VHH binders against q09150. Designs and how they scored, part 13

Target 1, 302 residues: q09150
Amino acid sequence: MRKEYLVSHIEENAHQADIYSLNVVAGNLWSASGDSKIKKWSIGDAEHSLVEEIDTPHKLGVHHLATSLDENVVVSCGFGQDVYVWNPETNEFRDLGNNAQHPSECWSSCISPDGQTIAFTSVDGRIAVWDNPSDCKISELDTKGKFGLCIDYSPNGRFIVSGHQTGQLFLISTETGRLFHVLSGHTSPVRSVAFSPGSTLLAAAGDSKMITIYDVLSGDQVGQLRGHAAWIFAVAFNPVGDLLLSADVEGKIKIWDIDTMECISTQSETDGAIWAVAWYKNGFIVAGADKSIRWYRAAATE
Short names: E, the ipSAE of ESMFold2; O, the ipSAE of OpenDDE; V2, 0.75 times the mean of E and O plus 0.25 times the DockQ between their complexes.

## First folded at step 4 (VHH)

Design m26 (framework vhh_gocatamig_d2)
Fold by ESMFold2-Fast, scan of step 4:
Structure m26 (fold): chain B 302 residues (1-302), chain A 121 residues (1-121)
Amino acid sequence: as target 1 above (302 residues)
Amino acid sequence: EVQLVESGGGLVQPGGSLTLSCAASGFTFSRNALAWYRQAPGKKRELVAGITSGGSTVYMDSVKGRFTISRDNAKNSVYLQMNSLRAEDTAVYYCAAYSYLRQSPESYDYWGQGTLVTVSS
């Protein structure tokens, strides 16, 4: 099977600095940048228009963004110790960086499918899960100093996975709050993790330049996807779960068939790093070091 | 391998000026945020000024209008021009660099060794 994706729209100078994070929820794209702004874009068939530009209290740039499926909760992480939870309706930012019960330097976050809990990674290796309405800790895993670079909730809400600078992945049961599996396969930093839509598989990628696919319940490696020649910072399953999107720091974008474990498309229209990717109804979106947002749509299939 | 080296500190009278410099080796910071912090004896380090990769600047309230942060990516350096210095500005000044490529606390998120600034008559 071969699928072709073509650039359908390029938003040049979408931000004034690198774009580090993209979220597609509720028919909108959210982007976060080193310029300390978060922008909301309306997703259309051909036109994709800026809806809102948010001046954040982040002083040194925003490098991570998590948005709940209903858009009522946003978590943003910036350089230094800036971490905020906020409501886009009011733009009231709650500063968690000065809360002694939260990790002092959060790096990445994710929001549960029901929007009620937030999971955080930290530079000191703690993985904290918090009940957002009550602002209380549900659970914490201390990895003993293993810097957590990425984190994701399974779509069914039963698991959290974190990826670390050592190459370790920690799969946590949300029901028990306890470690379910420690996943093997990487010995260098894991930069991106993603659950499949069915919550049965997860993908992990980073500085090893390969993508490892795991079975969630068994913890077994199902496959490895090889072909990138540079560090991979983003992976994402499509909504159907039959394809995986990946992008590297040299601007290579690859689409993989999960059934065959084969690369079915490679794009390279930018030579700058791609930091973030997201799927949308008609295709996928990438953003990174060139400050643009690039929209791709499916063109043909074999 | 990777280091930040501060320079330009010294003794100056109230109302005087100093320019601090921070040079990096072992990495490039053209796409990363850069900051100056200071720490007086017995006090916590505080952010004095920052500059994003996009060139936007931020200053603590007490130095706004008196201090200017700038960067020179070709020289891999960041500067803090300090004017109208006050006794309260007396501190050790530290340079910090923030990288999205950070792998550990020991890489790319560095505190330099610091440079002492004393404002006294």
Scores: ipSAE 0.593, ipTM 0.787, lowest interface PAE 1.4, mean pLDDT 87

Design m27 (framework vhh_gocatamig_d2; at its last look DockQ between E and O 0.52; V2 from the best seeds 0.00; counts 0 for: pae O 4.4 > 2)
Fold by ESMFold2-Fast, scan of step 4:
Structure m27 (fold): chain B 302 residues (1-302), chain A 121 residues (1-121)
Amino acid sequence: as target 1 above (302 residues)
Amino acid sequence: EVQLVESGGGLVQPGGSLTLSCAASGSTFSINALAWYRQAPGKKRELVAGITRGGSTVYMDSVKGRFTISRDNAKNSVYLQMNSLRAEDTAVYYCAAYSYLREAPGEYDYWGQGTLVTVSS
């Protein structure tokens, strides 16, 4: 079975530098860039018009956005290891923390489905969980120096997974705040992780050029997706959970059927690195080093 | 791997000018920002100025209007034009690179060796 996706819109020069993160939030696409801006783009119109442009406090560039599943909270991380919490309706932002403690050396973040907790990786290998309303650190896991590159919160709120420079994956129970599984399969940097919408599966990918699919509860590998010839920086399950989208640093985009573990589509509209992908109601969106945002729509299902 | 090489430091009198240069080599395509830090004797290292690939700049308050940072993306180089130099500008100046392909598990992306700037009569 094959599904076709076609480019429906290209926004050239969407930013003045690489686009590192794409998040669908409250009817808009948010794009975060090395140009220190976040831009909001309409999902609802065919031209995907620019809705607004935000000059962020991230003076060295913004490389990461996380959004709560309820879409009430957005967190941004910058190259200066600075972190801000956003109200996506007002564009108001704030620091996270209090006089006694603040998040430090942060690289990547994720938010609980209800927006109540925020988790961070750090360059020194710590994984910290913060209570958003009280600005207090709830828990911390010390991986003993393993730089955390990516992190995700399961949609059911029960698990956090982090991917590390060493290739290790740490699956943490949010109920206990403790390590649940250390997942095997990678011996090179893990650049992207994603939970399936049902929270039963986990995808991990990076410099190994393969995608490993894990069963969350057992920690077992249930599949491997091979075909990319370059480092994979983005993986994302579609809202139904039957497809996985992946993109690499040579500009290749692949769509995988999770039931069959087969690649059903390959796209290659750019030679530049793709750093970010996101699904939306009509298809998917990619962005990266060429500073463009490319929108793809489903054309046919065979 | 990224290597940063600084140049342009030296001894100048108060009110004088210097231009610092930093050239990046190696895997430079993932560098988003280049910055100048300085460290004076007995003080912590501090950000002086930074510039993103898109041209956005940041400056510490005490150097605004006196220092100008610029970037040549084709040459992978960053420059710090320092005017109206003061005794308190005396420090070792370090070039730093902020890369999306950060590979070091430690505290900084990439640092140069530093170049000494002395402002003294």
Scores: ipSAE 0.721, ipTM 0.853, lowest interface PAE 1.1, mean pLDDT 89
Fold by OpenDDE, look of step 5:
Structure m27 (fold): chain B 302 residues (1-302), chain A 121 residues (1-121)
Amino acid sequence: as target 1 above (302 residues)
Amino acid sequence: EVQLVESGGGLVQPGGSLTLSCAASGSTFSINALAWYRQAPGKKRELVAGITRGGSTVYMDSVKGRFTISRDNAKNSVYLQMNSLRAEDTAVYYCAAYSYLREAPGEYDYWGQGTLVTVSS
């Protein structure tokens, strides 16, 4: 069934550059931008006021941001090929890249639900898992040069998935530290991956302009969502897991019913690329090239 | 997909000034960062300065206070104002662009052909 969403709030000029990452954690929205700033925004108030602005050590912007559920660990990846682990409690930025045994430049990152492990993709196609805060490498998978563009940690902490330039997805078991599945279905770069809240499904999207839904345990494709006309850069399951949010470089936002595998809503308020999306309450948030953060609410249904 | 063309290089005396320009064409909407690199004879290519769309900048230590990178998004151009030039600044200067839409790995995805800057008395 079709569902209507309305723009409830626009934070214009939320950043001075493109916004590349959004995370909703512990009642806050985290945003990261090419302006090298990380910001926290209130979700609870109607104005979604700025809570905190963080000047990062990144010199050329931030393109990936991972935040632990308890907001005690923040990992940022920058265009300068720099990676930092930030402790909001101590306000310390730890240069993980320079201290890591990983010789390759990291690109994307995710944090385990308990905040004790951090996983990275690298430009040269390595998937590395590190212990936090010891900064010890736990495991590494070498895909042999397949650029890892995105990575996500399952909510149950049992799996890590990364998307790569070849279209391949590597699903790693955190229990064994070994490759669990190599998922096919894409032949072009995967820009975004997301686990469902129950960790049972996995969504992957990118330059193929389609979203593939996988069963995590079996590795089987359970659906393909077609409708976008441009590269998809962000996907996210809603908290219940019955809806998927996606956005592309032409500014199109789509909501998908996971049960029916149909698009139930499309938003097109902006022509600028949308790089990041996040769910909150009964709505969702998007941001991208227009430097604004747009908040959407579900319209009341009669 | 993206072409970069440098200009402004030349011979200058120590203490002199020079402005490099780089014009980007093609899929410029995808360019998130522009940068200047330089390579001196027998040396590795090194980042001189970088700038994002939002104006965030980075400089190598040796050029801080002397060089200024700026960007004109409307013209899809990046500039490097070089003041107080020194002999050690002699190098081929390359314009580089980073695209978020890239498929290939790398620090920067697109490079110009370079422009020679010679600082000599």
Scores: ipSAE 0.033, ipTM 0.414, lowest interface PAE 4.4, mean pLDDT 91
Fold by ESMFold2, look of step 5:
Structure m27 (fold): chain B 302 residues (1-302), chain A 121 residues (1-121)
Amino acid sequence: as target 1 above (302 residues)
Amino acid sequence: EVQLVESGGGLVQPGGSLTLSCAASGSTFSINALAWYRQAPGKKRELVAGITRGGSTVYMDSVKGRFTISRDNAKNSVYLQMNSLRAEDTAVYYCAAYSYLREAPGEYDYWGQGTLVTVSS
């Protein structure tokens, strides 16, 4: 069953450099860019409007952004291996990169939905889990030098998953602070991981050009989604959990039906890489190397 | 795969000026940030100046107002204009590049071979 999606809006040159991260939360789209700025865009009333432009302390650009569900805590990672935790209401930044407990050379981060727990990957393969209110490390997993490229926090708060240069995935239980599963199936860098909204599935994709779906509790592979011809840097489940959005470095965007494991829509971008995707309402948003944000909506099917 | 070639170093008198340049080649994707680092004998390598693809800059305190970093995004080239040079600026200067694909080709960032700047009287 195919579905059609149409471009509803293009914000040309939304940033002055590549847009690496998108988050949709609390009626806003957050974008983070190699221009060292984070921008907030309305998804509610006055859709597409720029609400706020934030000059970050990141000196060499921002490539990862995570926001708590209530927007009260934001974590950002930059090319200078700097990590900041901050409150959007005050725009006051706390530098975690100088903390002796922080993993050396942090690359990516995620945050629990309630903003209480932060996790980081690193170039040296350490995965640190951090209690935000007490500003202290809860646990650390040493992957023995396996560069951690991506990380996600499950919506139910019970799991963290990281994807690595080796193709391995490390699934950590937040209840115990210990490794729950090591997931295999990729032999190439894993660039994006995402939990389903029910926290029962996770998707992993990267340089293998395929997407692997895992059952979180068992650790078993339950599907593979094939069809991309280039490296996949972004995957995301929709809020219902029945669709997956993916995008690659050649500008291809695909929508997958998780029940059938079939591609139901493909959009062919003519410009460079898509680094980030997000769902909103009955559509989705993408951004990447062309510095633009593209909003898509589902064609009227009702 | 990404290769960085520095040039423009040399001997200069105190108070003089020098322009360093660095060209990045072999990248299939844009380089988000370019930077100059320096290392004097017996000291740690330190960030001198950096510039993002969007034009945002950073400088170490001791060079503010004397050094200017600039960038040509189409060429992936970065330049450091060094004015009012002092003996303390004597060091090997290294170009560094930061890209989103840091692990390929095996390093998490990319470095040049260095160019020597000597400020002597």
Scores: ipSAE 0.454, ipTM 0.757, lowest interface PAE 2.6, mean pLDDT 86
ESMFold2 (binder alone), look of step 5: mean pLDDT 79; pTM 0.788

Design m28 (framework vhh_gocatamig_d2)
Fold by ESMFold2-Fast, scan of step 4:
Structure m28 (fold): chain B 302 residues (1-302), chain A 121 residues (1-121)
Amino acid sequence: as target 1 above (302 residues)
Amino acid sequence: EVQLVESGGGLVQPGGSLTLSCAASGFTFSINALAWYRQAPGKKRELVAGITSGGSTVYMDSVKGRFTISRDNAKNSVYLQMNSLRAEDTAVYYCAAYSYIRESPTDYDYWGQGTLVTVSS
């Protein structure tokens, strides 16, 4: 049976500038914006009420946000090359740039499933892994100048994948701290990467306007999803792992069946760029250039 | 393709005023923030004032109450109104633009050529 998704709620003017990052964790939606604010929204109520508004020390906007599964660790990256690690209960921001060994030109980050390590990309092509409790660098991979645009931890914690402006992806083993595979298939910027919930597949998308699905262990391409006519900035597997969500800079949203490699749904509620997507219990959420957060819920179609 | 053009610098006496202007062109996608930096001889470049696409502003402590940043979104222009100028405000002032879409590391911070402000008799 084909699933249909319908807009269930629109939070207009959720921020005062573009919304660049969305994370769904532990009953909350987190949003990060060019207005330098991070906001927390309720998943559990029908109004999706604002829970908390956080004023950040970022002066020129927040373009990336990573949250630990327990919400005790948040990493935020800003346009001023600022990077902060903080606890949202205290709102104490630790400036990683105050340590000369910290990755200071960070673009994107992710937090390990156990919350103990943070991985960073940088504009100079370094991928650094940091031990959060001790605030020490564990390992670093130098891609020789390839700007890292996106990064993700596998749910089983065994792998990190980064996507780069050259189109290359670097798959790193967390056990060895070494490069496991260099994945090919893109010759233009990779803007978004996502591991499947089972950690067996990963998806990569960007300026090529196609999505490539890879087998993690072999590094082989197992599929390509074509249909977007514009740059893709967000991809996400649903919690079951049978669907992939993608969104492009022209406001098109697509849902793909991973088994058939077919697009099963296309929505377009806005002409503005969609920068971020996230799945939640009842459906999915998108946000971008129109400053709105749009909530979609699953509904059966006859 | 991307270009920032600054203007409005010059010589002014202490206590005087100047308005700096910067026009941004060549961007395909939205600019998140526009900012003014300054660099005095022998010193590091420092953030003076910034403004987001939504109009939120930030200022360095030493210029709060004296400088006002504003933007014209239709013209992709940013302005810095500088009042009660002091000798320590003497510097080359640079416009910078920040965008989410980047193709290479060199495009992270788009910078203009700079405009000289001299506060002296």
Scores: ipSAE 0.603, ipTM 0.797, lowest interface PAE 1.4, mean pLDDT 87

Design m29 (framework vhh_gocatamig_d2)
Fold by ESMFold2-Fast, scan of step 4:
Structure m29 (fold): chain B 302 residues (1-302), chain A 121 residues (1-121)
Amino acid sequence: as target 1 above (302 residues)
Amino acid sequence: EVQLVESGGGLVQPGGSLTLSCAASGSTFRINALAWYRQAPGKKRELVAGITSGGSTVYMDSVKGRFTISRDNAKNSVYLQMNSLRAEDTAVYYCAAYSYLRETPSSYDYWGQGTLVTVSS
């Protein structure tokens, strides 16, 4: 079945450069930009008002942001190989570059559901897990030079998945700290990965222009979603887990029904690249190269 | 893939000025930031100045107020205007580009060959 989505709000010039990362946690939207700022927005307001503008220590832009479910831990990765862990209550940035076990040349990160560990990818192919707040390395997987572009924790905390420039996906057991599956299906860069809310499915997408759905425990491919004509930089399951959101570098946004494996909606509101997407209670949010944040809501049945 | 070509280095007396230029070519539409680094003999490479595609700038403390970074998006170029030069500014200056579309581990952010700046009487 088809569903209709409408643009409900547009925040033009939300940042002064590309918006690379969006996270929705509690009642707030977090955005990170090439302008080196991180902004916090209320998604409960009619206007989706700016709550806080954070000047970061990042000098050349912030391209990745991860937030814990309780918003007490924020991890930011920037251009120039800098990584910070920040507590919004204290407004103190911990520079992981001052630690002997520093995750050098990190690209992407994710925070465990309990907030106690942070996982990182790196340009040299290492996938490392650090304890928070001690900043001690717990475990590391060396992929032997495969640049890690994206990473995610399963909601049940049992798995980490990373996507790589080779097209390989590494699924790691958090209980053992060891490789569980190497997932196949892509031969070009994987730009985005997402676990389903039930932790049973995994979506991966990137330069192949195709989305592959995997069963987490078996490692088997259970579906492929085709329809994008450009590189996909963002995928996200909705909170219920029945829908997947995807967006590409030509500004196309697609909603997929996971049960039927069918595209049920396509939006083309912008011509610019979309780098980030996030679901919220009433719909979804996208941001990218046009420096705007756009909110979409499901259309009423009237 | 992005290629960077630096120019404008040379010998200058203390208190003098130089303008360094860096021209970028290739897939430049995904460049978030352009930066100038320098490396003196026996020292690590250090960030001197940076500019984002949105125009935000950053400077090393020792050059703040003396150096100005600027960008010309139409020419895909970045400039470093260096005033009140000191002997300690002597170094090889490198241009670097930071792209969101980074693909390979070997495609590091430093693509320029460098240009020598010597401040001496």
Scores: ipSAE 0.617, ipTM 0.799, lowest interface PAE 1.4, mean pLDDT 86

Design m30 (framework vhh_gocatamig_d2)
Fold by ESMFold2-Fast, scan of step 4:
Structure m30 (fold): chain B 302 residues (1-302), chain A 121 residues (1-121)
Amino acid sequence: as target 1 above (302 residues)
Amino acid sequence: EVQLVESGGGLVQPGGSLTLSCAASGSTFSINALAWYRQAPGKKRELVAGITSGGSTVYMDSVKGRFTISRDNAKNSVYLQMNSLRAEDTAVYYCAVYSYLRESPNEYDYWGQGTLVTVSS
């Protein structure tokens, strides 16, 4: 059954600068922006009202946000080596940028499904896993200088994947703390990675303008999704795992059927780069250079 | 590869003014934030002022009201207008560029050589 997605709400000027990161956890959307603010929005009301505005200690903007499923842990990365971990109820920010054992300039992070560990990429190619709240390093992989642009935890907690400026992906077993696969298929920067909800598939996309789908256990490439004409900065599987959402720097949004590997929908209702996407119960959300948050709802056609 | 060139430094008496300029050239990329850092002899490099592509600014406490950061997006340039200069402002001033489209693992691709500011009689 094909679904049409229609714009249901546009929050214009949601931030004062580009919105780089979106995270949907039960009941709320979290957004992070170059204005150095993180905002929390309601999913449950039709107006998607602002719930909370958080002034962060980031001085040059927040370009990455990860929120635990229980909303008790938030990690933010900003320009200029700013990395903070905090509890949203207290807004007490722990500065990891000055920790001697912390990776250098961190770019991206993800939080384990149980909220107990945080994984980071760095500009110097280190992928580190840290215990929360002790801020003790559990493991580290040194890629020998390959800038890590994106990172994700599998929903079952067994794997971490990172995407790098070289086009390489590093799949790490959390059980062993060791490299499981080095995935090939890209020769240009990988900007976004996502695990399927079943933790069996992995999507990677970036400056190649192509999305590659991998089987997690074998490391084999099982599909390629072609159709974007510009750099892809965001990919996300829907909660069911039958659809993939992607968005590019020209503002094109595509929805792909994972079983057929076909593009089933293209939206073009933003005129600037889309940096972030997220699925929610009723549809999906996009945000980027135009400073707005756009909400799309599913409308069944058959 | 991005190259940053700082200029505008010099010797000035306390209470004087200087305008620092930084121009980015090289690889085509978008600039999301620009910053001025300074380093005095024997001290660590510290953030003086920053500006985002949206125009949001940040300043270290000791320079608020005295320094103004501005940018020209068409020229990939950033400026630091320094007024009411003090002896403690003496340092080498460095420009830094931050881009969400960054793909270089070398942080030095995004730092300039610096321009010396000396505030003394």
Scores: ipSAE 0.654, ipTM 0.835, lowest interface PAE 1.2, mean pLDDT 87

Design m31 (framework vhh_gocatamig_d2)
Fold by ESMFold2-Fast, scan of step 4:
Structure m31 (fold): chain B 302 residues (1-302), chain A 121 residues (1-121)
Amino acid sequence: as target 1 above (302 residues)
Amino acid sequence: EVQLVESGGGLVQPGGSLTLSCAASGFTFSINALAWYRQAPGKKRELVAGITSGGSTVYMDSVKGRFTISRDNAKNSVYLQMNSLRAEDTAVYYCAAYPYLRESPTSYDYWGQGTLVTVSS
């Protein structure tokens, strides 16, 4: 069944450069930009007002942001060797690039559901898991040079998945710190991965222009979603887990029904690249190359 | 094929000025930041100045007020105007590009060939 989404708010010039990362946690939206700023926005009010503008120590832009569910831990990755972990209440930035065990540029990160560990990808293909309070490495997987583009923690905390420039996906058990599955299906860069809220499925997408859905425990492909005509940079399951949101570099936004594996909505308000998407209570949010943040809400179905 | 082409280096007297330029080509998407680094003999390469696509700038403390970085997004070019040059500014100057989309899994840095700046005496 087709569902209509309408743009409810556009924040023009939300940043001075491309917006690369969006996170929704509780009542707040976090955005990270090539302008080296991270901004916090209210998602509950009619104006979607700016709550805080954070000047980061990143000199050449911020391209990735991960926030803990309680908002006490934020991880930012910038261009070069810039990786910081910080508390939003104090804005005290801890430099992980000063740690001898971070030998290469970290590209993407995620924080465990309990906030106690942080997982990183790197340009040289290492996937490292670090203890947040002590900043000690817990485990590492060496993919032997396969640039890691994206990473996600399962909501139940049992798995980490990374997507790579080769098209490979590595599913890691957090209990053992070891490889659980190498997932097949892609032979071109995987740009975005996401676990379902029930931790039973994961979605992967990128330069193949298709989305592959995997069963986490078996590692089997259970579906493919086709329809994008350009590289997909963002996928996200809604909180219920019945819908998947995807967006591409030509500005197309699609909503998919996971039970039927069918596209139920397509939006295209911009022809610029969309780098980031996030769900919120009333709908979804997108941001990218046009420097704007767009809020979409579900319309009544008749 | 990604390429950064630098020009504008040369010999100048202390207190003189030079303008360095760098043109970037072969990138599929917009470059988030362009930067100038320098390396003097026996020293590590250091960031001199950087500029984002939105125009925000960063400078090394010792060049603030003397050097100005600018970019031309239509030409994919970055410039470094160097005023009040000192003997300590003598180095090979390198252009660097920071795209969001990496063009190669084995190419982690995008650098120009370098241009020599010599401040005499």
Scores: ipSAE 0.684, ipTM 0.839, lowest interface PAE 1.2, mean pLDDT 87

Design m32 (framework vhh_gocatamig_d2)
Fold by ESMFold2-Fast, scan of step 4:
Structure m32 (fold): chain B 302 residues (1-302), chain A 121 residues (1-121)
Amino acid sequence: as target 1 above (302 residues)
Amino acid sequence: EVQLVESGGGLVQPGGSLTLSCAASGSTFSINALAWYRQAPGKKRELVAGITSGGSTVYMDSVKGRFTISRDNAKNSVYLQMNSLRAEDTAVYYCAALSYLRESPTSYDYWGQGTLVTVSS
């Protein structure tokens, strides 16, 4: 069955440069941009209003944002090899890039479901877990130089997955801090990973132009989603876990049925790269190179 | 992959001026910022000036008012106009492309070859 999604709102010039990261949590949208700003938007039914514009210490742009479920912890990674952890209520930024325990550049981060730990993947191939707010390193896995591009916590908090420039995926048990599986299937950069809401499935995508679905416990490949003609930079499971959203650098957006492994919707409203996607109550949101935030709503089936 | 080619280095007397140029090629559409770093013998590389695709600039405190960074997005090029040069500006200057499509963990996708600037009498 084919579902249609329609553009419901376009926030033009939402930032002054590319928008690289989007997070939806508790009825708010967070956006991070190459303009070195992070913005918070309230999610409404027809109007989506800017709540706050945050000037960050990043001087060369922000390319990654992770937000805790309670919005009390935000982690931002910038192009200047800088990484900050901060509380949005105080806007007090702690610089983890200058910490002697972690001298390597962190490329991407995620926050545990309980907000107590932050995981980083780095350009030198180190995957590290840090205590918040003490900024003490709890554990580290050294991939021996394999550049880490994306990282995620499972919703049940039991696993971390990191996707790498080599195409490898490292699945780590949070209980032991040790490697659980090395997942295979990609031989080109993995740009985006996502756990299903039930923590049973994992999606990975990137420069191979395909999405691979893995069973978390076995490490086995259970499916492949093919149809994108360009590099995929964002994948996300919907809150129910029956759909996967993906977007590529040519502006194509696809919705996949996870049960059938089939594409049920394709959108193409922009020719620019889409760097980030997120689901919200009425549909999904995309952002990227055109500096706009685009909101899509589910429509009646044809 | 991004490749950077620098030009414009040389020997100049204190108080003189020099313009450095850097041209980027390859996967340039994902470049968020172009920046100049420098490294003097025995010292680490430091950020001198940067410019984002949105036009915002950053400068090292010691060069503010003396150096100006500019870009030509159509040519994927960045320029560093250096005025009132001092002996302490002597260094190898490196162009860097800060790209979301960084394809290598090594510095070569980020960095040009370097160009020597010598300020001496």
Scores: ipSAE 0.633, ipTM 0.804, lowest interface PAE 1.2, mean pLDDT 87

